VH-VL binders against Chlorate reductase assembly chaperone protein (clrD). Designs and how they scored, part 21

Target 1, 193 residues: Chlorate reductase assembly chaperone protein (clrD), of Ideonella dechloratans (p60001)
Amino acid sequence: MNTLIDNPKAMASGYLAMAQMFSYPDADAWRRLTENGLVDPALGRETLEAEYLGLFEMGGGTSTMSLYEGQNRPERGRDGILQELLRFYEFFDVHLNQDEREYPDHLVTELEFLAWLCLQEHAALRDGRDAEPFQNAARDFLVRHLAAWLPDFRQRLEATETTYAQYGPTLGELVETHRSRLGDQPQKSREMQ
Below, E stands for the ipSAE of ESMFold2; O stands for the ipSAE of OpenDDE; V2 stands for 0.75 times the mean of E and O plus 0.25 times the DockQ between their complexes.

## First folded at step 20 (VH-VL; framework fv_belrestotug)

Design b175 (from b170 with light chain S31N; at its last look DockQ between E and O 0.68; V2 from the best seeds 0.75)
Fold by OpenDDE, look of step 20:
Structure b175 (fold): chain C 193 residues (1-193), chain A 120 residues (1-120), chain B 108 residues (1-108)
Amino acid sequence: as target 1 above (193 residues)
Amino acid sequence: QVQLVQSGAEVKKPGASVKVSCKASGYTFTSYYMHWVRQAPGQGLEWMGIINPYGGSTNYAQKFQGRVTLTRDTSTSTVYMELSSLRSEDTAVYYCARGSQKYSYAFDIWGQGTTVTVSS
Amino acid sequence: EIVLTQSPGTLSLSPGERATLSCRASQSVSNNYLAWYQQKPGQAPRLLIYGASSRATGIPDRFSGSGSGTDFTLTISRLEPEDFAVYYCQQYGSSPLTFGGGTKVEIK
């Protein structure tokens, strides 16, 4: 699986799949998940919805998880995070859909942005254009945002007894693969291979 | 070799409960959904429910809601199906079956089946 | 739930003949997630076709699936002696999963 994600286009697809997974599972989202083979349709939308609400919205259950970076990094300050994220988006003329109540620091927004950067990288490479600006942006974005809070988020997610637990590792591996490709990861010592 | 091995035949009285096990081997247990399907004598196949062995999430056919419970033990790669308030109509062969993403979650591997007989 | 109706209930043929089995759904099957299974007496079902038209690994090429939406067909081009069994269609595109009533292919 890792070799298949070692190109920008495949990586973009991975990010989009994760974005779909962590979206509220309404009828349309559920359709996309099942069409893309991410979830067994037999599980049922209601099951996934209940898990989503229990994990991410109800806050009163066994796990208080947030899908917002700002809520996962109280030490950084949510306002500062939001401002920085908006600067990233603005720099590339990426606009959030106000009608869909997209928040800059929502996991889905960050994943979609990374997907977008990967697609731009792919297009640049395909067309013989400079891809470095997109690679640099992705590197910086991962270090400053998603990769900063994902490890703790993943740990909590994987501890849940939900369908979402299995996607912790998937998302973690995707991000690590991307960081590695961008030269941001220390060379794993040969002994761990 | 990839296989599902189920527990042995059961004979129960009406009103009792039965718990059937399905042990998986030869593959990553938590990477595949597990389904339960039953077949009454001389009848067709009937889907009972699904479990995700990774997190333990379940969904059941409405007909069995409140009577069926699917559980898993990841340490032993085993899924369990418990059916309570047994009736004569529950007499059937019960199968566990692996849902494989490779086949769009069609059932590619089946247990050998467990015969459950409910008789007074 | 999606109700699957298989026809005929019984198909009597001789070895070497062509078998055509029908599966009709009460509503459109999502993504054409329809499977065909073979079941022999005393055995668990065996996956033949998935996604309406794709053969599972190890399945002989004499088995083929076709159709979309609500109408699906399993074809056995040349019946072998070991092909005499009961065949079930299944939709797995939406919960609850459902099976057809089965078609028994028996020797004439």
Scores: ipSAE 0.866, ipTM 0.951, lowest interface PAE 0.5, mean pLDDT 93
Fold by ESMFold2, look of step 20:
Structure b175 (fold): chain C 193 residues (1-193), chain A 120 residues (1-120), chain B 108 residues (1-108)
Amino acid sequence: as target 1 above (193 residues)
Amino acid sequence: QVQLVQSGAEVKKPGASVKVSCKASGYTFTSYYMHWVRQAPGQGLEWMGIINPYGGSTNYAQKFQGRVTLTRDTSTSTVYMELSSLRSEDTAVYYCARGSQKYSYAFDIWGQGTTVTVSS
Amino acid sequence: EIVLTQSPGTLSLSPGERATLSCRASQSVSNNYLAWYQQKPGQAPRLLIYGASSRATGIPDRFSGSGSGTDFTLTISRLEPEDFAVYYCQQYGSSPLTFGGGTKVEIK
């Protein structure tokens, strides 16, 4: 029923849907979630909001998690992760929203960047332009960042008693489908280091 | 064969509780939301609540809040609806219904219904 | 809570005639998530239309839905003998979900 399509435009839609799913469910976000079929409207915004806050925002419990790559990879050090991410975003002139700032290593920010890269790849292929820079950036970004921390994040997420748990497999399938299409050729990705 | 099979008819006294089961087959149980709807004799349809079997999240119509409880058992692919403090107005056919993303969560599969009769 | 008012309460028609069923909402239905169900005596409801105008799989094209916001219509272009039943509209765009009171389509 949740079959992913493995072309760049469909990949972008998948990444954007997951970015919407893992955003705080305020009234506007809730409307988009239900409009896009990510949540049954009958569940109610209050139910999802309580799950979001309990899972990602409220500390103290053993079931709390982090949406930030740096907090999921303590051995790497968050400052180094942030600097690498900023280099990716600055290279493509992708600006963080200063009014609604999500840190560079927030799951939503990483998903939206990958969606943007997929849209650029799609446009380049459609128009007969060179798509390789966007493909190389996506490959390198996945290896260095999202794909590096997603497996542990998924394991914790899927163990929770929340609506969010059901999207752990979806995140995994999205990333693995994307990596499979791109292949493992990290030499060109070193240009982004 | 996708289907929802509900437990059999129940006769209860006022003040008792009833627990109706809804067993899903032919599809991945945890991938679909389950709703409960009732229909009093000669009356229309009334939504009672929803459960997400993936994780067990629930939401209930205010009229039933505090009296209805939806639970599930993923090992048997079964949702349960328990209604407590029964009164004669609760006499109805109770349906489980599946909400699927394919239809934007409109109810595409319904159980056969379970008649609950509340009488002294 | 969104109240759905169906009219008429009863339509008495012959096979081959057009049936037009109305559903009015007390406020705008979110995302036009408005469904139509058919129910025959002793049976569970059957989904006909979702999203105001989309036919569910296997529903004949003589059934069509239209409308948006607060005003919705189910049309059966040429009644067949099997179409004599009760029809319910439902909004499923916001909690709590609500149904209309039903329109009975009966043979004249």
Scores: ipSAE 0.676, ipTM 0.890, lowest interface PAE 1.5, mean pLDDT 90
ESMFold2 (binder alone), look of step 20: mean pLDDT 94; pTM 0.960

## First folded at step 21 (VH-VL; framework fv_belrestotug)

Design b180 (from b165 with light chain S31N; at its last read DockQ between E and O 0.68; V2 from the best seeds 0.78)
Fold by OpenDDE, fold request of step 22:
Structure b180 (fold): chain C 193 residues (1-193), chain A 120 residues (1-120), chain B 108 residues (1-108)
Amino acid sequence: as target 1 above (193 residues)
Amino acid sequence: QVQLVQSGAEVKKPGASVKVSCKASGYTFTSYYMHWVRQAPGQGLEWMGIINPYGGSTTYAQKFQGRVTLTRDTSTSTVYMELSSLRSEDTAVYYCARGSQKYSYAFDIWGQGTTVTVSS
Amino acid sequence: EIVLTQSPGTLSLSPGERATLSCRASQSVSNNYLAWYQQKPGQAPRLLIYGASSRATGIPDRFSGSGSGTDFTLTISRLEPEDFAVYYCQQYGSSPLTFGGGTKVEIK
């Protein structure tokens, strides 16, 4: 992955790339992956698909992983996580595509949302508008959601002997870069009343 | 300097197996796919398969499916190609080649080649 | 599998002349992921062109690639003595990867 330029637009591209990587590799997704240079076409869609299914969908294998935050954070309860995520999305009038069976706590959904926030930030900055709402949202979202469960997810992912293992560090670096850019100071989450 | 260094020439009998090594140096081993290509005497290039050194994922050309095995040792930055049930037709120079994202995964670095001779 | 057909099989030219090599694919090459390699006797292939038309680092400007879809061309504008070799096209847009049969550029 090209040196993630520490700007919102580049960040968005990074998130979208990761979203593509962790999407089911159907023909269209595969095309996107190869067009974007994320995977060597020689590996073949079938290989990646088999790995995807074995890793994320098939419960019977040695190390089944979940792409859903709620399943990775059972201590917090999936319902609570889903509600909070939906609040984030609704706050920005981001609607999940019901036809695509997008789950609020799916990794791809979260990555796309972060990408969206970054794009909004970029647009605001470009237009001389206040970008803080998007930055704050991204900060809060990362702390409360993706960055919270990603470390454990990465640990498991990177231990696998799959093509997906190599993207653990990439995703981690992306998130850390984003967090660093936004600053560590938890602005007191105004309780979204 | 980025280089791929392959093991030496092999002479095998029909039915035997051969294992060729390809040691990478000068770059991050796990960041690049490795391919194997062979070339029979006086013939063209033939792709055999690919390995992702990071996770070890492999894909083989159908022609070699069941006979070829690609493996890697990350500690030594080495990829191995094992070909079993050797036939006279397997006599060739075998190359490892790095697939580089910089070049859209074209092969930018090649090993020097390993001659494998299969003779009765 | 995409079959790549190179033509001509042999091209006899003199230094200073223009060489035009053809590579035809049996089906469209995805993303125009077509490469050209040069191979000299006793040596491994060397990457010349990637993505149909982009020169690899260190490759002289006399080498150029063109084409899209199913028809690709490697052009050597002015042959140098060191350019006499075998040239292979390769598609790497889909698995399995495939090579053309090669074109030998020999000195007339």
Scores: ipSAE 0.898, ipTM 0.966, lowest interface PAE 0.5, mean pLDDT 94
Fold by ESMFold2, last read:
Structure b180 (fold): chain C 193 residues (1-193), chain A 120 residues (1-120), chain B 108 residues (1-108)
Amino acid sequence: as target 1 above (193 residues)
Amino acid sequence: QVQLVQSGAEVKKPGASVKVSCKASGYTFTSYYMHWVRQAPGQGLEWMGIINPYGGSTTYAQKFQGRVTLTRDTSTSTVYMELSSLRSEDTAVYYCARGSQKYSYAFDIWGQGTTVTVSS
Amino acid sequence: EIVLTQSPGTLSLSPGERATLSCRASQSVSNNYLAWYQQKPGQAPRLLIYGASSRATGIPDRFSGSGSGTDFTLTISRLEPEDFAVYYCQQYGSSPLTFGGGTKVEIK
């Protein structure tokens, strides 16, 4: 079975699917969600959009949840979080999307970065190049960022009566599977980066 | 075995409400969307709405908005369809049907149908 | 709302003959999410074809679907006695979901 060799590719696909799911459902995004089987088309874009706005953008400022890491970790300081995230992205020459709607600490941005790291790991392994920098970056990024805020985010999300609630466990499984494959111990070469 | 079992036939007067149950078994109830479809005597099929049992999200066909309510009870793996302000033209067989991701959400499993008769 | 028009309303054929059923949509069906169902008297519908051209599990090879956009066809290559029934097309690519009016395939 090619599952073990394709594990980074499967991981990337999972992260990209969740990035699609948690993106604002405009017409193009909705088309991709239904084409990829992430939602039943009969639900309708308007129903999903209403859930998105009510959950994440309610009333201009009193949404029940936030898709931004910094707003989920106020004790940590959002500016520091943003600076750390930008160091990750800049180290690998990953340029942020030109879309002004996606800040570096948005859930979708973090998911897409992890997907990118998984794809680079796959390409390196396929080409006989060193995959360790991508593996170490993913491990460190998960510990410092996504895995750090996802548990509390999941708890709140799964308590909602929305389509989004069903993907809380999916996000958790994805992160847990990825961390398990990478291992929790830093490598000696990581200490020197 | 995968199965949808609906409640029994109902006879109602105009202006009343009816609540039809659809109990799922043989699969993970909250992993599949549920749809409701009706069929008047000698007529074709008419989609009424959808519920996602995981979070309870619903969408209804405009013809039924304000009259139909879909709910679920995850502890009993059951979806309910309530139709209010009944008229004689609501006389039909009412079906629940499962949308399966395997078939891009086409309806792969149907309940046996529940006859609702509305007469004065 | 996408209106599906099925033709003919009734198709009278003998066993062994080829049946061709038409379904025409008032606008393009999103993702070609067009299904065909068979319904016999007193029974719930049965899924035959999904995605315009893919057979559901357990459906015999004599059933095939084709078409895209607004024009779709169900073909039964050689009618068997159990195939005399009413057939419905359904678009399930956009809300609200809609069904065609049905084509009754009956013994000539």
Scores: ipSAE 0.733, ipTM 0.904, lowest interface PAE 1.1, mean pLDDT 89
ESMFold2, look of step 21: ipSAE 0.718; ipTM 0.899
ESMFold2 (binder alone), look of step 21: mean pLDDT 94; pTM 0.960
OpenDDE, look of step 21: ipSAE 0.812; ipTM 0.928
ESMFold2, fold request of step 22: ipSAE 0.704, 0.732, 0.680; ipTM 0.895, 0.902, 0.892
ESMFold2 (binder alone), fold request of step 22: mean pLDDT 94, 94, 94; pTM 0.958, 0.955, 0.958
OpenDDE, fold request of step 22: ipSAE 0.897, 0.897; ipTM 0.966, 0.966
ESMFold2, last read: ipSAE 0.726, 0.689; ipTM 0.901, 0.895
ESMFold2 (binder alone), last read: mean pLDDT 94, 94, 94; pTM 0.958, 0.959, 0.958
OpenDDE, last read: ipSAE 0.897, 0.896, 0.895; ipTM 0.965, 0.965, 0.965

Design b181 (from b165 with light chain S94T; at its last look DockQ between E and O 0.78; V2 from the best seeds 0.72)
Fold by OpenDDE, look of step 21:
Structure b181 (fold): chain C 193 residues (1-193), chain A 120 residues (1-120), chain B 108 residues (1-108)
Amino acid sequence: as target 1 above (193 residues)
Amino acid sequence: QVQLVQSGAEVKKPGASVKVSCKASGYTFTSYYMHWVRQAPGQGLEWMGIINPYGGSTTYAQKFQGRVTLTRDTSTSTVYMELSSLRSEDTAVYYCARGSQKYSYAFDIWGQGTTVTVSS
Amino acid sequence: EIVLTQSPGTLSLSPGERATLSCRASQSVSSNYLAWYQQKPGQAPRLLIYGASSRATGIPDRFSGSGSGTDFTLTISRLEPEDFAVYYCQQYGTSPLTFGGGTKVEIK
């Protein structure tokens, strides 16, 4: 999936696609996945569901993966991670719907938040507003959260013999492209140098 | 050139198994789903199953469940279709076909077909 | 499974004539996942139309697809000698994938 375009709008689309991919594949999610061309409909929802459960929820031999940052970073402590994530979300008045959303440290939640930041960036740029706050937030979020645990997660994911394995590289490249675009320093600081 | 090249014709006895190969070339093998379709003499097309060459995930038509096995070798860019417990009605031309995301996963590239004859 | 019924079974026409082929589905099929294939004797099928109305790369403009829901149509505006073949519709949006029984377009 060549979603890796170097603009915030395209980036947002990429993040949303990945968010969909790593959501539980119920009937509605499956419809979205297939409509967006992420999965061949011929594979069937049941097959994907079985793989999802086996990888991320079932305690079987293949269930060695978690979709939660806190569980992937035990050295950091899940509580601390959750608090930091909530600060990010609250800073932008982004609230999680307890009925519809996963935990703050769920991969899907983080991806959706990044997508949201990208969309805000795009809107700011379009409207001639300052986009730097969103860019800075995305940069910090990637470094402190998603980009911190994704490499190891990706490695494990790609080692699985599942449909999900192929999306490891896609997600990795998406995050790397975003990081590259944002750089290590705020854009304004670069322009003044 | 993008192409799928299948193994040669097979003649089998009832109850035996057949394994047909489909070698892909000219494109990234693991980036496309592969399907198998068969066609009995003078009949239409019948979908058998799908494999994702990247991870090896498969789904089979119910009719073939338990008798068909799809596998892949990424090192040789080859997909295999094994059909067991062969019956006379399994006599057909078997095709591998690439499902292309470009065409919403329609089958854009086909192998040349492999004739499998099941006779006593 | 979704059953696709093609009609007519055989269509006898002359070069230059218009061919209209029908494909009816037992259930609603998303227009994104309806394809038409051409098959000539001794050859593998060839993709003509995907997404009900989009021509695959290299397919002449005399081929066109239309329809939605349960009724789909392949039209060949002006038959060329090379167009005499069997045509199959396919739905590929719901597992198991299914094909129509085919329509043979033969020379009159």
Scores: ipSAE 0.642, ipTM 0.856, lowest interface PAE 0.8, mean pLDDT 93
Fold by ESMFold2, look of step 21:
Structure b181 (fold): chain C 193 residues (1-193), chain A 120 residues (1-120), chain B 108 residues (1-108)
Amino acid sequence: as target 1 above (193 residues)
Amino acid sequence: QVQLVQSGAEVKKPGASVKVSCKASGYTFTSYYMHWVRQAPGQGLEWMGIINPYGGSTTYAQKFQGRVTLTRDTSTSTVYMELSSLRSEDTAVYYCARGSQKYSYAFDIWGQGTTVTVSS
Amino acid sequence: EIVLTQSPGTLSLSPGERATLSCRASQSVSSNYLAWYQQKPGQAPRLLIYGASSRATGIPDRFSGSGSGTDFTLTISRLEPEDFAVYYCQQYGTSPLTFGGGTKVEIK
């Protein structure tokens, strides 16, 4: 069989695992990371926290990185990116994170939105409802946002000497698999041609 | 064949340093955490620290903090444990052990052990 | 730091008998990440049980683990000649990782 199985429940789990991984590792987040097998408990929360802060929150003599799409796409313009992202979230009336400190273009926010879309697709298919709105939104969101900035982000991340570097390939594979299963354009557009 | 092969026995004087190697084969080196454990003669097992070979992240037991350093060379699939300011109480067999996600990071593969003897 | 206390220190039994080894933790072991290892003289330890009760690949079913929180047990239902060794419990849910002092299972 040469058919790819679209598995939105598995995709949602992958996106949520990465959202957990790239969240600030407070005590509750740390417990979830270790229970879900993302980090060996022997590493300790303080070691991971130091890496998080040094990589994403502080500067110095090392290359720092940003978890925000707009800061990773300077020629695109962050205000435009934020407005597009808010339109996606507002269209679905989605309340993704309960931490008000993060902008809409944070990596974790984008990952959680994609997970939510996958869960809605799963529920629609299970219940015999129309899944196309969620599939179309995921396709557009990936093309316009996460997939647009992830390759450069991954390249920088994978060059670091941190625990986070090992998840660059995981992020890439999630996005590539998801896009491949959804296709390049809405199905109805191809048929009507 | 999955295995960890350690360097040979060492005899050192107090105050010196020792560096033990642990070469991995038969699996993807950077996908598994590596731990170090020692066992003094006639005694039990004592955890020393952990390294993630992918990025080089380390954590050490407080007893060894400041004296132990774990490093890796991904091109040779080798982890190194260096223990400095040696004293007679450091006489032990030193093991590397792989933490496997399959077993929730319990140690599924161990090196054969390296005897380090510290004597005047 | 979680202290693991194993009892008895030595268990003298004959082949065919049932062995029961105890491991008690000074604090609850996070996520029941408690492992059991077997070690023979001159050899590295061998993983038997992980997650308190799950057998590692290739471990015979005469070995079983049970318990949760602070109280854990390794049971060998019928001792075979190759089972006479030292057994260590380990908590691996919280850094630093710690081992129990061991229980030597020897021929009576």
Scores: ipSAE 0.748, ipTM 0.905, lowest interface PAE 1.1, mean pLDDT 90
ESMFold2 (binder alone), look of step 21: mean pLDDT 94; pTM 0.960

Design b182 (from b165 with heavy chain Y103F; at its last look DockQ between E and O 0.81; V2 from the best seeds 0.57)
Fold by OpenDDE, look of step 21:
Structure b182 (fold): chain C 193 residues (1-193), chain A 120 residues (1-120), chain B 108 residues (1-108)
Amino acid sequence: as target 1 above (193 residues)
Amino acid sequence: QVQLVQSGAEVKKPGASVKVSCKASGYTFTSYYMHWVRQAPGQGLEWMGIINPYGGSTTYAQKFQGRVTLTRDTSTSTVYMELSSLRSEDTAVYYCARGSQKFSYAFDIWGQGTTVTVSS
Amino acid sequence: EIVLTQSPGTLSLSPGERATLSCRASQSVSSNYLAWYQQKPGQAPRLLIYGASSRATGIPDRFSGSGSGTDFTLTISRLEPEDFAVYYCQQYGSSPLTFGGGTKVEIK
């Protein structure tokens, strides 16, 4: 599934797809996964659920992976990470759903936020508004958060004998493409130089 | 050309095991699910199970649970179906089939089939 | 599991005639994940239709699929000599995957 199109709207779709993939596969999530062509229905929700639980929730003898940035970056400190993430979200008046147990540093939350930024960028560009704030936020967010812990996460994920392993490269490429598109410096600064 | 090539016909006795191979070529092996379907003589098609060649995840039809094992070798782009405790009713043509994402996981490519005969 | 019932079991027609094959599901098929296959003697099945109404690559226009929910139809507008075969419907929206019992289209 080559979702790696170099435009904000396509990227948003990619991020949302990944957010779905790394969500707990309940009945609704499963429906979305299968309808979006991410998982073959023949695999069955139970199989995917078992893999999810075994990989991300249960320490069943294999190195349990965490979907939380704070747990993947113990050297950074989870509290500091959470505070910084909340600042990003609050800056754009993005609120987490308290009922869905969304943690600020959960992979799904970060992916959804990136998707949101991409959609805002797209809308701004479409409407002739300044898209730079969203681009800058995405750039900073990737560097400071998702792109910081994803490489190691991906490496571990891809080493697993699970359905989730194949999505490591997809997520990695998506993030890299996004980073490349945004560049290292704000666009306006580049034009003035 | 995209194709699936299966191993040759097998004759087994009841209680034995059979292992059929399916070699994929012409496409990225790990990008598509592989299914196994069998067909008894004069009968319809029966789904046996699915394997993800990338990670090796499998799901089997309940009827075959405990008797069927799907494996893959990524280095040779080959999927294997092993069926144990063979019975006369296991006599059938066994097919591997690619579940194509392009076709919403319908089976767009089939192996030529492997005849497995179980007789005393 | 979703049981697919195909009817009729056998359809005897002449070349040039219209063939209508039915596939009924015991439950609604999710996202129209319904496929039709053609199988000739001694050959593996061939995909004709996927997603209930989409023709696979290389499939002639005379083949068409329709339906939703629990009722699906394969139509061959004008039978060609090479179309006499067994046709199977399949649902792939939920595990386990299931096939219909097949409809044999034979020459009258």
Scores: ipSAE 0.255, ipTM 0.731, lowest interface PAE 1.6, mean pLDDT 90
Fold by ESMFold2, look of step 21:
Structure b182 (fold): chain C 193 residues (1-193), chain A 120 residues (1-120), chain B 108 residues (1-108)
Amino acid sequence: as target 1 above (193 residues)
Amino acid sequence: QVQLVQSGAEVKKPGASVKVSCKASGYTFTSYYMHWVRQAPGQGLEWMGIINPYGGSTTYAQKFQGRVTLTRDTSTSTVYMELSSLRSEDTAVYYCARGSQKFSYAFDIWGQGTTVTVSS
Amino acid sequence: EIVLTQSPGTLSLSPGERATLSCRASQSVSSNYLAWYQQKPGQAPRLLIYGASSRATGIPDRFSGSGSGTDFTLTISRLEPEDFAVYYCQQYGSSPLTFGGGTKVEIK
């Protein structure tokens, strides 16, 4: 329907683009960002890297923010959040090798998992298989995790004077559009886009 | 109607500073990067730097690092380029130019140019 | 930084002739982010080609770009009176952005 949520494949692309945007901008990540139009190449990797480190790693003269759900939800214990997240990942046999990825509650990890669920939904619909398990998991994951902490995270992000601030609204729209498509009920009839 | 309108011509003494404005209209100002390019009389084009008006992030060509400052005012949809410690070789036409994702950030819209003359 | 060398410096042709302009980069241009601009006296540059070969909106079909890596070409298939101008290539794939020195296409 909307250009942002045309189908599960488009949703997955949106989540992957945001996971890419909020990953540390090493040389390979930088090339992907510029090739995918997320940042003007003239800005330079070093400029974006300095902003990343200042916001998320070193607090370098601006508000310090955390990319981890557990640190954004101080009333919850992070261990409990991690255990819940691992149950989602393990249920679907999504393997998180700690040496290859951030902790389970990192924004990028949560975005990539949602992208994976959208891709599985797409494949199931394409192949005439049951998509409902992936839709139910995405609904539950959003309510219990990403959508629970994103509003506060966005507010702080959008107040910064960085390249990252412009993607706060994008994150919010992506998540709310996804939740709206999924609804609060068991799987709805699928539309052909 | 998309356009970039720059401030008028300036005459400066060596050692002074100049601040050129570039007002955007007809599009969402904070959604597009802005670049600055200059052209000395009878010469080619020279890139000076970029600003992202959304967050204010900047990168400058090394030649101008320490002398050029790009800023923006989102309430007036205006980018400013300030060049300090002017010398005669800074005499040029200064352009703002929009980088658009539609064209992979090539410069699709240019200001009309602002002539800055540096002489005693 | 990537140095762009344009040749020839001046191209003297008659209306109706084919113009071929060369732009050579000192190293490979990232993602083929190479643009061509047209500039007439007293005017700002005008975007013709982006991404080495894609025409910008409103650019006539007689303008075409080709090439990759370090060698790029702008071709004007049949010169019109309004095409006599200076043409610049630009790499915009990596910071700092750089321009070629220009090719002046003038009436013979």
Scores: ipSAE 0.716, ipTM 0.896, lowest interface PAE 1.3, mean pLDDT 90
ESMFold2 (binder alone), look of step 21: mean pLDDT 94; pTM 0.959

